# VHH binders against O-phospho-L-seryl-tRNA:Cys-tRNA synthase 1, part 3

Target 1, 364 residues: O-phospho-L-seryl-tRNA:Cys-tRNA synthase 1, of Archaeoglobus fulgidus (o30207)
Amino acid sequence: DFINIDPLQTGGKLTEEARQALLEWGDGYSVCDFCTTGRLDEIKTPPIHDFIHNQLPKFLGCDVARVTNGAREAKFAVMHSLAKKDAWVVMDENCHYSSYVAAERAGLNIALVPKTDYPDYAITPENFAQTIEETKKRGEVVLALITYPDGNYGNLPDVKKIAKVCSEYDVPLLVNGAYAIGRMPVSLKEIGADFIVGSGHKSMAASGPIGVMGMKEEWAEIVLRRSEKYKNKEVELLGCTARGATIITLMASFPHVRERIKRWDEEVEKARRFAAEMEKLGIKQLGDNPHNHDLMFFHAEVLYEISKKAKGGRFFLYRELKSRKIHGIKPGLTRYFKLSTYGLSDEEVDYVLNAFKEIIEKYS
Short names: E, the ipSAE of ESMFold2; O, the ipSAE of OpenDDE; V2, 0.75 times the mean of E and O plus 0.25 times the DockQ between their complexes.

## First folded at step 1 (VHH)

Design d02 (framework vhh_7d4b_2)
Fold by ESMFold2-Fast, scan of step 1:
Structure d02 (fold): chain B 364 residues (1-364), chain A 118 residues (1-118)
Amino acid sequence: as target 1 above (364 residues)
Amino acid sequence: QVQLVESGGGVVQPGRSLRLSCAASGSIFSIYDMGWYRQAPGKQRELVASITSDSGSTNYADSVKGRFTISRDNSKNTMYLQMNSLKPEDTAVYYCAAEEYWGYDDYWGQGTQVTVSS
């Protein structure tokens, strides 16, 4: 059995229920689209309506929710809905490339909120305010986006203060929670933002691509507007919510996901313990300190020095970890890498820590 | 579609305990609200206990509150009814059921007999 520390997969590991759902419901078009009473027949009629209209909004802390074909579709739906000629979106510099590309696709001008320097790489409310002020001189700011947390450093910015900043400038805020929703407690209402987006295949124990989108009621008429010809179809979703096996795996995992977020403090404690032990080996955790997320970015000069002398050069670390049944660090990375401890047992965390210790001692 | 199979029924004396199990196969067990129903001879079928898909909420008939406990293990696709302090009035065929949100389809097991006598 391999231990997987890849941040893209740790929160997306399927439950047994989701795995069985893939086998049973994976054949073709296994569910109806968004329907008032969605029964097809006995084999193809899972309960979707309650999940989308009651369970998801409560989970996200919002008024209205949808399931999407990945977080990308959700972000584009919001951006495209709000886009105006020569308008701007303000987004953090730590954003995923898909946020930037979605804004380009929507025809929005983009202003990036700069991160602080090494070693913190933080997105501050102050830099957010400054960027909005400067951008408003160039044109209308129709949307702000904050990545919470980002996928590089695992930084959790002060999202409540950022929401207040956006509100003071009369700019709606989209929280990209691809690495938060399904891992940790997140509430759109408690944050005070306008939109929230999650990734089922990264953080909700679902098969991908699948995402979730939540919003305040006031935005539903705009973002979820109906087709001119097909009155029960939503323009931004190209008809309806996600369909088939991906939504069914999301629904199958959802009871487990609701319960596991209650144990978030345990995941943060694991990450902090892992980082403290890595520091003893000369491997420094960058970003937020103390760290508040399972995704961590490390600076490992000790491993870089070893790579200069080791047989196999820069690929030595990948080989050493693989020989110990550990996957998740890209082949060739030694000096800088990211990993996740999400969902690992204490024994698995200790095994990974011991692997790094043994590798360093072997080449000392 | 879900297939439900009950087990654990039998004949017991008053004051004893019995544990019923309901094993599900065929469909996604974890997305259904589940319940235990019973039907005594010559009477209508009645709800005994229910549990939401996420185990976050349970409901009990007044006649069994404090004596019966419903639980589920989604990883094993199984729902349970722990029946304590059994009374002759608890004698019935017990059915497990999976209920769809819209209420248009309920899936039922074949039933398991529980007899509490003298």
Scores: ipSAE 0.000, ipTM 0.099, lowest interface PAE 24.5, mean pLDDT 86

Design d03 (framework vhh_7d4b_2)
Fold by ESMFold2-Fast, scan of step 1:
Structure d03 (fold): chain B 364 residues (1-364), chain A 120 residues (1-120)
Amino acid sequence: as target 1 above (364 residues)
Amino acid sequence: QVQLVESGGGVVQPGRSLRLSCAASGFTFDDYAMGWYRQAPGKQRELVASISYSGDSTNYADSVKGRFTISRDNSKNTMYLQMNSLKPEDTAVYYCARDLEYWSGYEDYWGQGTQVTVSS
């Protein structure tokens, strides 16, 4: 009965089909792309092989796809495959920490593309080009990564122009679409990038950890290279791609996910309406304006001032929202916070907006 | 009672084509991935081509990519290997196999094999 506005959960809410699949296949080591023994042989609809090797590439707009143990494994597989002694990866400053840590683990030097200042926090094609140029003076740049959108501000950078920049510098580009794939239309082919990564448990209505990875055919021989001893096992995925019940929940939700991305324009208009109404309360949406994503970052001086006088201090907002059956803003946040409107009804959006209005009026 | 029966082997000149067939019986054919393997005299058996149970996914050994095409007809319980631009090094006994895992090289049933000889 709670309204959930947490960006980590709004795109990952399971379908009823996925809930039933999780119940049926939740026990132990139950399914695997490369295993056909025991209960693993019993999965018929959709078939695991056809899902991974036909349906996913078409959905991602790429030549070759895999399911991974989270987006983290996908990013590491690409980075580790391309890593060379003293080589560099160029990634945006708004990247998820797991992108940075994956690069460290792969032994890559890291150069960050700076974001613009308050209030926009934008990653521009120009800053991307400048960072690549400067980094090339220090060593070989084997990969660039763009977070599309970022998980902080919900900014959608001009990914097509960034892909063109990377191409002009002969640098392959990995698009981290953890908050895009399964929420909005995304195509590797349309972007003109080399790799794309998604998160099933954030944005594809699946249980975690589950990720998807797509790439151009030319990279498959490098990234998906096989073990010398075990000819059916891919080195970067440590043999098996994804395994366990998580892939079954992804597959069960997939028909719903394909349909929901067609309504992305409705989600964008919902987010813009929400932001405009928050602005009337003195709560400013930061980042892209007009905003183009369901994940929004707000600056709320009014709520910060209230926290100085309220009995609950900085926890007053969390408590007031919880009393109204709203979850998703971390306890203690007042001045700056992020939230998501993805999948909310118009009535639920209005309920959340009214909750913020009532809270401000109560303490004014 | 699983049976896999190969046909279509023979002697052919370099650069020519040959089509192999594998007729399957005794199991639900469309539940299994299938593969073509080959073994030249004194060599280990190698996986040449694999096809998923639906036919939507295929894979090939590097030595045959662009020349060989694997396909299947689930209504006829039959798998095929179209072999184009044949080379002397393609000379081997070709085996049809039922795979436990797509492109795994793990098989539980084999055909008797069909000889393909590419002679200049």
Scores: ipSAE 0.000, ipTM 0.174, lowest interface PAE 20.4, mean pLDDT 87

Design d04 (framework vhh_7d4b_2; at its last look DockQ between E and O 0.09; V2 from the best seeds 0.00; counts 0 for: pae E 23.0 > 2, unsure alone 63.7 < 65, placed apart)
Fold by ESMFold2, look of step 2:
Structure d04 (fold): chain B 364 residues (1-364), chain A 121 residues (1-121)
Amino acid sequence: as target 1 above (364 residues)
Amino acid sequence: QVQLVESGGGVVQPGRSLRLSCAASGRTFSDYDMGWYRQAPGKQRELVASISGSGGSTNYADSVKGRFTISRDNSKNTMYLQMNSLKPEDTAVYYCAAYDESWYGLEYDYWGQGTQVTVSS
């Protein structure tokens, strides 16, 4: 009944299959009733083994995959595995805060690759190269991270060129695809990077927290190293990760998710149409132009000017959208906001566009 | 929660320079993208320059490019605007702003009270 345009939610709408899986499997660690070896990824009924070792590697375009308790824990596992005393990670300035704090938790020094100026806020391969080169003067760079797309502007940087830059400097690259995996086609091998992570609850129609992690075979011994005492337990995964409703819903939604990424061009076209219509209303889409993702960031000076005189001030936009059954822009945002058109019908897109038009006209 | 205090405004002749400072009180100054805005009487407030939290990315209005330089010193929780080759058109109240993009990008603006810059004979 409500249209949800929150980027956090638009890729995470549960399928009917996942909703039913919650009803059937939602108690405790229900999948553990079927564990015979003490490792989650070896459970064959339900088919977790096939999902992790057959389905996910093909989907991610990688050699080795695992599930984690959210993409943030996958990023930490990679960072912690590669961490050395006084070492550095180079990551884009558009990164999610969890990338930064994962690096801090792993004991790494952090160098940020600067974004370009308003209105693009882009991460370029050239700035990436410059930051790696400058950081190598300060210490060993053990990892680079690129956010693809970022969660602020929805920019899709040129990750193939960035991967080549990282390779030239002998720095492994982690692709944070939390807003990509499960929404759009993406392949670690085609990018040429070393690690890829995704978010089940953001972009794979799963209940959270759950994440996916893929890597080249050469990294498996490092990232998936085993406990000395508990020889079948992987240290970075604390032996097992998602053992309940989250893995069940990820798996139950996966057939739908695998098919929906094939329609990515339609989602991009829909987002571009939305942005073009918003431009006619004086609301400027920031970031990549043309835009290449469903997550969009807007500079709405017209709405900011209205907020200075409207009853309710900065909350007027939230109230007006809520009254029209539109959710996803937080209370108090007017001048700058982000939204996502992922999974909306053309009729729903038109409804949201008309709502913005009506709101502007009301205060004119 | 963040308080911003501008300083360095004044009256100067055309062609001269001023340096504005914006002191921020509060934690994690490096988390904030920041900017300078200006507003002349009867005009809309406009962006003059912005700078990322790390200081690595900057943006300038066309009218000030090549004349103004934004910078920051995160150890002192201070942002600066070096204004060279000042023109009468630069006369305005200059406001420091901080942006918070912690949840869904920028959620709200923090504003200083402003400092007057007057360029006249």
Scores: ipSAE 0.000, ipTM 0.092, lowest interface PAE 23.0, mean pLDDT 88
Fold by OpenDDE, look of step 2:
Structure d04 (fold): chain B 364 residues (1-364), chain A 121 residues (1-121)
Amino acid sequence: as target 1 above (364 residues)
Amino acid sequence: QVQLVESGGGVVQPGRSLRLSCAASGRTFSDYDMGWYRQAPGKQRELVASISGSGGSTNYADSVKGRFTISRDNSKNTMYLQMNSLKPEDTAVYYCAAYDESWYGLEYDYWGQGTQVTVSS
């Protein structure tokens, strides 16, 4: 009965259909009884084949798709498949740690595109181009990665222009859409990217870990190469990926997810309204302004000052919100925090806003 | 706002040791992740070492790994950098940095004024 404003969770709440599916398919090898070819994506009943080969590509705007054990596995699969000795990947400074670690694991050198300064923290096409150009002087750039949006600020970089930049430098682009796919309309083809990855458990109302990976047709033979010994197994996917509860809940929620992204404008409006009201309380929304995503990052000096005097110190905000049945702000945060209004009703949004107002008044 | 003051810098011969200190003002010292940066003439500022608020996690640049040790005493609101086996390449201005609520990867940094470390024969 709590209102949840945790960005990690607001897009991942299971649908009723998914919850029912979870009960039925909870065993990790539950779908394996139906696997006749040794390939997850070839299972016809339940209709995993149709989902992976027909529905998901259409949804992602790509030619070829797979499910993975998370967006991080998808990113690694791509990076590893493209990795060469002394090769480089260029990625935005706002990248998720899993992008960075994936590159390290793949043995790639990493160049970061710098973000702009406070309060915007933006990744610009110009800085992207400059970073690629400079990095190419150091070695071969085999991949570029853009986070869309980033998970810190909820900034949406101009991915179309970035894709164009990458194309001009003959560098393939991977879009990390962990906070996009399943929340908002996103298309690989429309962006002009080579790869796109998403998070099922973060943004597609599925039980985790599960991710999605989309690519242009030309990359399929490279990323989805098959084993020499096991001819039916795709090497980068370790022969089999997300199955059981994860894939089934993903599929079960998919009709809902496909529909809810059509209401993205409402979510953006909701976020903007929320931010505007927070501003009236002296709490500043950082990043894109106007903001274009449900994930928002706030600078709250007023709450920070309160934390210096309040009982419980920096934990006062968490406690105050918890007592009001609001979940999502990490314990100990006061000065800076992020939240999401995704999926909240207008009444819930108002409730959360009033909570912040009351808290500030209480300690004034 | 947290104020940071570095000390312990100086001129030393190669192979010698220095210990830098960073004193932080204010309450809630343990709430801040902290680190040491350095900037040599004509070079970009680079991370040398970092330490979590509790002191339970540390990270080092490859160039200093095995030679430098970062630590902190939260009861004294002080962070330290033990620098052993110093090399001429370690010559730089060393800066103390504090990270405010880095839970979400924010890099809001408070900086000290820096302390000069010179390693020369």
Scores: ipSAE 0.006, ipTM 0.244, lowest interface PAE 12.3, mean pLDDT 92
Fold by ESMFold2-Fast, scan of step 1:
Structure d04 (fold): chain B 364 residues (1-364), chain A 121 residues (1-121)
Amino acid sequence: as target 1 above (364 residues)
Amino acid sequence: QVQLVESGGGVVQPGRSLRLSCAASGRTFSDYDMGWYRQAPGKQRELVASISGSGGSTNYADSVKGRFTISRDNSKNTMYLQMNSLKPEDTAVYYCAAYDESWYGLEYDYWGQGTQVTVSS
């Protein structure tokens, strides 16, 4: 019916298998890796323990993995585990606000790695090194965080070189892959980082909130440390991983997600074609060029000028798109906006491109 | 970074006038293009008038052109809408809006709380 171009939702569209799983497990059933092997339930499928302890680490390219109540819980668990009095975390300026707020909650001082200027907005390994070096003069740096890609521009920084920089300064690196894991191939071991975090409901075709975290074996004793009284319960997860239908939908979608990341080159080509056609309309794609992600940020002076004359003012674009059954650009945005082409058919891409063309022609 | 407060609304008879005011605080007022929007019950929000930061450019909806005048006083950080020859069709909540000139890094406009205008006997 409607075409959805909202980056927050395009990677989270449920598979048919996940929809069926949601119906079967939607009654508040509590299923976790502990519960499936205990006395609580005599459930042999789905094999949650195998998913969390064998399939997920292999998929993330890491030694140890967990599911969490969203990417936010995963980031906080890492930050809180590593926090020390007066210690610092170095994170990129393009980070999601939840990364910044998680650091504040963990009691960490925060140093931001600056992005480059318009039009690129890049996070460089050089700026990462400089920020770490300057921050070490102020206190101990216990963690670095890189957003890969960021949720604003869809930029994919040189994460392998950033990991090498962090390693040279003896700083562990957390890769926030909320818009990467489940969309594109990502491997913690190939990157050379210490932690990786993903979002199931944004990029792994699962019901939210659900997140994934992966780490090197050496960090598991620290981050997944056990309660003194309850020896099978992990402190940072308040005992157990996330529970219920969200884990089951993640698992049900997983075979599809595992296969779809193999087609990432098709999604990149789709995004590049979309950007090239938008540029012919005077709408410029900002950030990485050539672009390497489905999330794209546009600068549209032509639409901004129309908003000054149109009956709907700044809401004209939202209204025109909605009348054409297109959702995803926030009401009031005209000059700058982001969108995603992830999962759209070629026909759907052409429909959206034609909508922008018709809208511009209508207002001449 | 900017706060907007509308005033001047009320109940008036057809053919009369009202002057709406929008007082702004925060960032440098002249950096913002500004506008008046209105929303009647059951209808979508519509642009009434807009004005550039310098005051040198104005634009009006066809339904109000010739009856309404938008203006601003940057020394008082205030924008105005002079509404003449009011009609029952002008009944709506009127909203003041400020447009960040750069638009970059912001996902929405700054909006006032709204002021009710009712044109009825």
Scores: ipSAE 0.000, ipTM 0.341, lowest interface PAE 12.3, mean pLDDT 86
ESMFold2 (binder alone), look of step 2: mean pLDDT 79; pTM 0.807

Design d05 (framework vhh_7d4b_2)
Fold by ESMFold2-Fast, scan of step 1:
Structure d05 (fold): chain B 364 residues (1-364), chain A 121 residues (1-121)
Amino acid sequence: as target 1 above (364 residues)
Amino acid sequence: QVQLVESGGGVVQPGRSLRLSCAASGFTFSSYEMGWYRQAPGKQRELVASITYSGGSTNYADSVKGRFTISRDNSKNTMYLQMNSLKPEDTAVYYCATEGYDWLYDSFDYWGQGTQVTVSS
């Protein structure tokens, strides 16, 4: 009965269909895109093969798609496939740590595109171009990565202009859409990028770990190259790409996810309303303004000052919110924090806003 | 209530050593990851080293690997940074912080006041 405002969980809340699928398909490893017999005939959702090869590419706006063991595996598969001696990847400074770590694991040198300063924290096409140009002096740039949106500020950079910049430098672009795919409309073809990655358990109402990967046709033979010995198995995905329960929950939620992205403008308006009301309390939304995503980053000097005198110190905010049945802000954060309004009702939004108001009034 | 107090900074010649200490109070120190950050004038704050709650795992910035060693004593609520073979580019204010690898570094309220390390002739 808690209201959950954790960005990691708001887009990953299971549909009723996915919850039932999890109960029915939790037994063992007998479901994958190469397992076309047995209980697959009893699934009321589309067959796994049709989902991966026909429905998912259409949804992502790409030529070829796969499911992966999380967005992390998808990013590594692309990076590892394109990696070569002394090569570079250029990625935005707002990237998730798993993008940086995947590049390290792939043996790539990393150049970070700097964000602008407070209060915007923006990744600009101009900074992207400058970083690519400077990095090319040090070695071959085999890949660029843009986080769209990032998981800290909820910023949506001008991804179409960034794609154009990458194209002008002959650098393929990977769009990390872990907080976009399944929440908002996203199309690889419309962006003009080469690869796109999503997170099913963050944004597609699925049990984790589950990710999606989409790409242009020309990259498929490189990234999805087949085993030398096992001709139906893809090297980067170690053959079979998904566990039965996780892929089935993704498929079960998929009709709902396709419909909910059509209501993205309502989620954006909800986030803007939330930010405007927080600002009346002295809590400023940072990053993109007007904000265009459900994930928001706040600067709360008023809560920082309260933490200096409150009995609970820095943990006062976490405790006050928990006592009001609100989850989602990391324990110890007061001055800066992120949250998500995705999927909240108007009543839930008002409840959270009133909780912040009451907490501030309590400590005067 | 929550306090982090750094000590051990100072002026030192290149190639010499310093040991920084961070005394923590007001929270269950043994349950939290800890880190050392540094900030030089005109530069962004950067992670130098981090250590898990048990001390069983550590992480280092490439610029300090092999030269710096992070450690902790949970019985004393204290974290240390042993800095060997100091270079002029190590000159910065060093901050003790409570942190996990996915924390928003610039949004963490509970940093120490910092301790200045200057490596010069």
Scores: ipSAE 0.000, ipTM 0.130, lowest interface PAE 21.7, mean pLDDT 86

Design d06 (framework vhh_7d4b_2)
Fold by ESMFold2-Fast, scan of step 1:
Structure d06 (fold): chain B 364 residues (1-364), chain A 123 residues (1-123)
Amino acid sequence: as target 1 above (364 residues)
Amino acid sequence: QVQLVESGGGVVQPGRSLRLSCAASGFTFDYYAMGWYRQAPGKQRELVASISSSGDSTNYADSVKGRFTISRDNSKNTMYLQMNSLKPEDTAVYYCAADSYEYTWGEGDYDYWGQGTQVTVSS
């Protein structure tokens, strides 16, 4: 009954198939490529092996793929595999905190590619090149990471040109597609990067934590290296890929996710219409303009001014939206906030737009 | 150095009152909205009450409306929570929190947090 506009949840809503799979496989069993006995003999989803080794690589546009315990495990596996003493990773300033923390855990020095100023907050290929060049003066750059799109502004940087820059400096590139893979078409091959990671629970209609990782074949021997004693177990994944009900929900949702990305142009048009209508209310969409993603960041001076006088102060917006059965904007935000229109019907989009209009009119 | 220090917690019988205080230092107190959160064992941390930087606007969780009153004294850099008609279900650790109006979507709910003060409502 509630309309949900939280970017963390709009792409992660379970399919009916995934919901039933979660109920049936919610018990504490482990499932993986090498677990083929007992209850697993009765599994009704596609075979795990075919999913990981055939379906996922084709979907990601890569040579080799794995499932992981979230996108953060995928990022750490890449970073830890490439890490060496005093080495650097170059990552964009719009990165998710988990990318920064994964680099710290891997023992890598971190250089941030600066974003441009208000209102665009863009990560440019030029700033990427400059940061790599300056960082190479301090030490070896073993990896670059680009967030595509970022989770704040929903900006889609020129990832093909960034990949070309990284290639020209002989630096492998990891594309963090947590808000892209499962929402929009993405291909590692077409981008020309080395690694790609996605988030199943954010964008692939799966229960969390679950992620996907794709790579070029040349990296597989390094990142997916095998245990010395247990020849079928991969060191960076602590033996095997993600286990439990989460992988089964990902597999159950996958046919739907594969088809829904074909409708990405409709989601972009929906987001642009939403942004244009918000602008008429004095609420400015920041970041890429025209916008190319469902995740949008807004600057709302009108709502900030209302919060100074309204009963409930800064929490007035959250309450007004909740009273209209809308979830997704963090309690207390008024001046700046993000939201997502992914998967909403045109009627739901119009309802949300009318809610903002009524709220502003009420306090005018 | 930023600090928020809670005081006034303790053990009280049902129906009694307690007044919590939060003393702030190391930042410009009158620029920040303030709030009280609480967390009982095995439950999520929840907002109890909030107050605007000027003190002109207040907000309360439904469970405490009519019983609790939040206030602040900007001249003393102190925020208060007057807790009347206390119930056993009010038993929790109470946290003072500070947030600027410049806050955008990021990690956590508030810029600064206190260490908490225990309130136990028991006979």
Scores: ipSAE 0.000, ipTM 0.130, lowest interface PAE 20.4, mean pLDDT 86

Design d07 (framework vhh_7d4b_2)
Fold by ESMFold2-Fast, scan of step 1:
Structure d07 (fold): chain B 364 residues (1-364), chain A 118 residues (1-118)
Amino acid sequence: as target 1 above (364 residues)
Amino acid sequence: QVQLVESGGGVVQPGRSLRLSCAASGFTFSSYAMGWYRQAPGKQRELVASISRSGGSTNYADSVKGRFTISRDNSKNTMYLQMNSLKPEDTAVYYCAALRYFGEYDYWGQGTQVTVSS
């Protein structure tokens, strides 16, 4: 009977179909589109190969798609395949640490596109252009990466304009959609970018780790290069994709995920209503305003002041929410925190809003 | 062309038996879990019984446990519902359904009427 507002978990809740698939197919089968034999060959709705090679590209709006061992492997595969000695990747300052670490692992130099200051924290096409131009003076820029949205503020930058900027500088663009793909409509072709990456366990109602990777046909020969010895094995994916249960749960959830993204406008309206009610309590939503995502970042000076006098100190908020059966705000946070309303009913939203109101009133 | 065709319905007296059949064509029958649903006038459609792909496991609504038996013959692409000790409250249109592995019913029959009256 817990309400979960953790942004890492709201889009990853398994469908009933995925839960049943986990029970039926949860044995530790090694599975990929090239090695399905015996019991795994009985999966016909769709066959694993059809899911990866036909359904997934259509969903992502791209020419070619793969599943990966998390979004991290997908980002590394793109970066590593494009890496050259002394080359650069340009990525936004709001990027997830795993994007930065993937670039380091690939041996790329990194240039960060700065965000604007408080309260917006925006990544602008203008800052992207300036960073690319400055970085080109230092070396070859082989890739740009935009986080869409970012995992801290829930900001949705002007990705189409950023794609146009990258194109004008002859730099391919990777869209990191870990918090978008499976929550909201996203199309690589409509954006005009080169690569797109999603996270199944964050946003596609799948068990983790599982990721999805999409690309334009022109990049497939480079990124999906085959082994010299094992002609059906792709080097960047170490031959086989995600193991067993993770791909099966992703496939089982996929019909529901395709339908739920059509209702994204309802999730945006829900987030905006939540933010407006929090503002009435003195808790300010930061980042994009009006907000366009379920992930929201708040400045709660009122809760910070309470933490100075409350018996539990900085942990008072976590304890008060937990006593009301609400999970999702990191223990010890009071002044600044993020949360997600994705998938909550109107009743659940009202319950969470009332919890914040009661907590503030209790300590006032 | 995908098709599910129900047969074996009719009018029977309370306490009697009927056997429903569902003949499937146009898809790989052995790859689908199968079920029988029913809908009485003024009521929601309800699951009566379901059967796994191999026939090795079955499930029944509490209202029919011990009276109804679901079975399948994958060599004949046919599913059956043996209905014993029929009661007036069993009166409904009975639908054959093929459940996609990923939780939505891919195919439905047109239904067959079962009426239990004196």
Scores: ipSAE 0.000, ipTM 0.134, lowest interface PAE 15.6, mean pLDDT 87

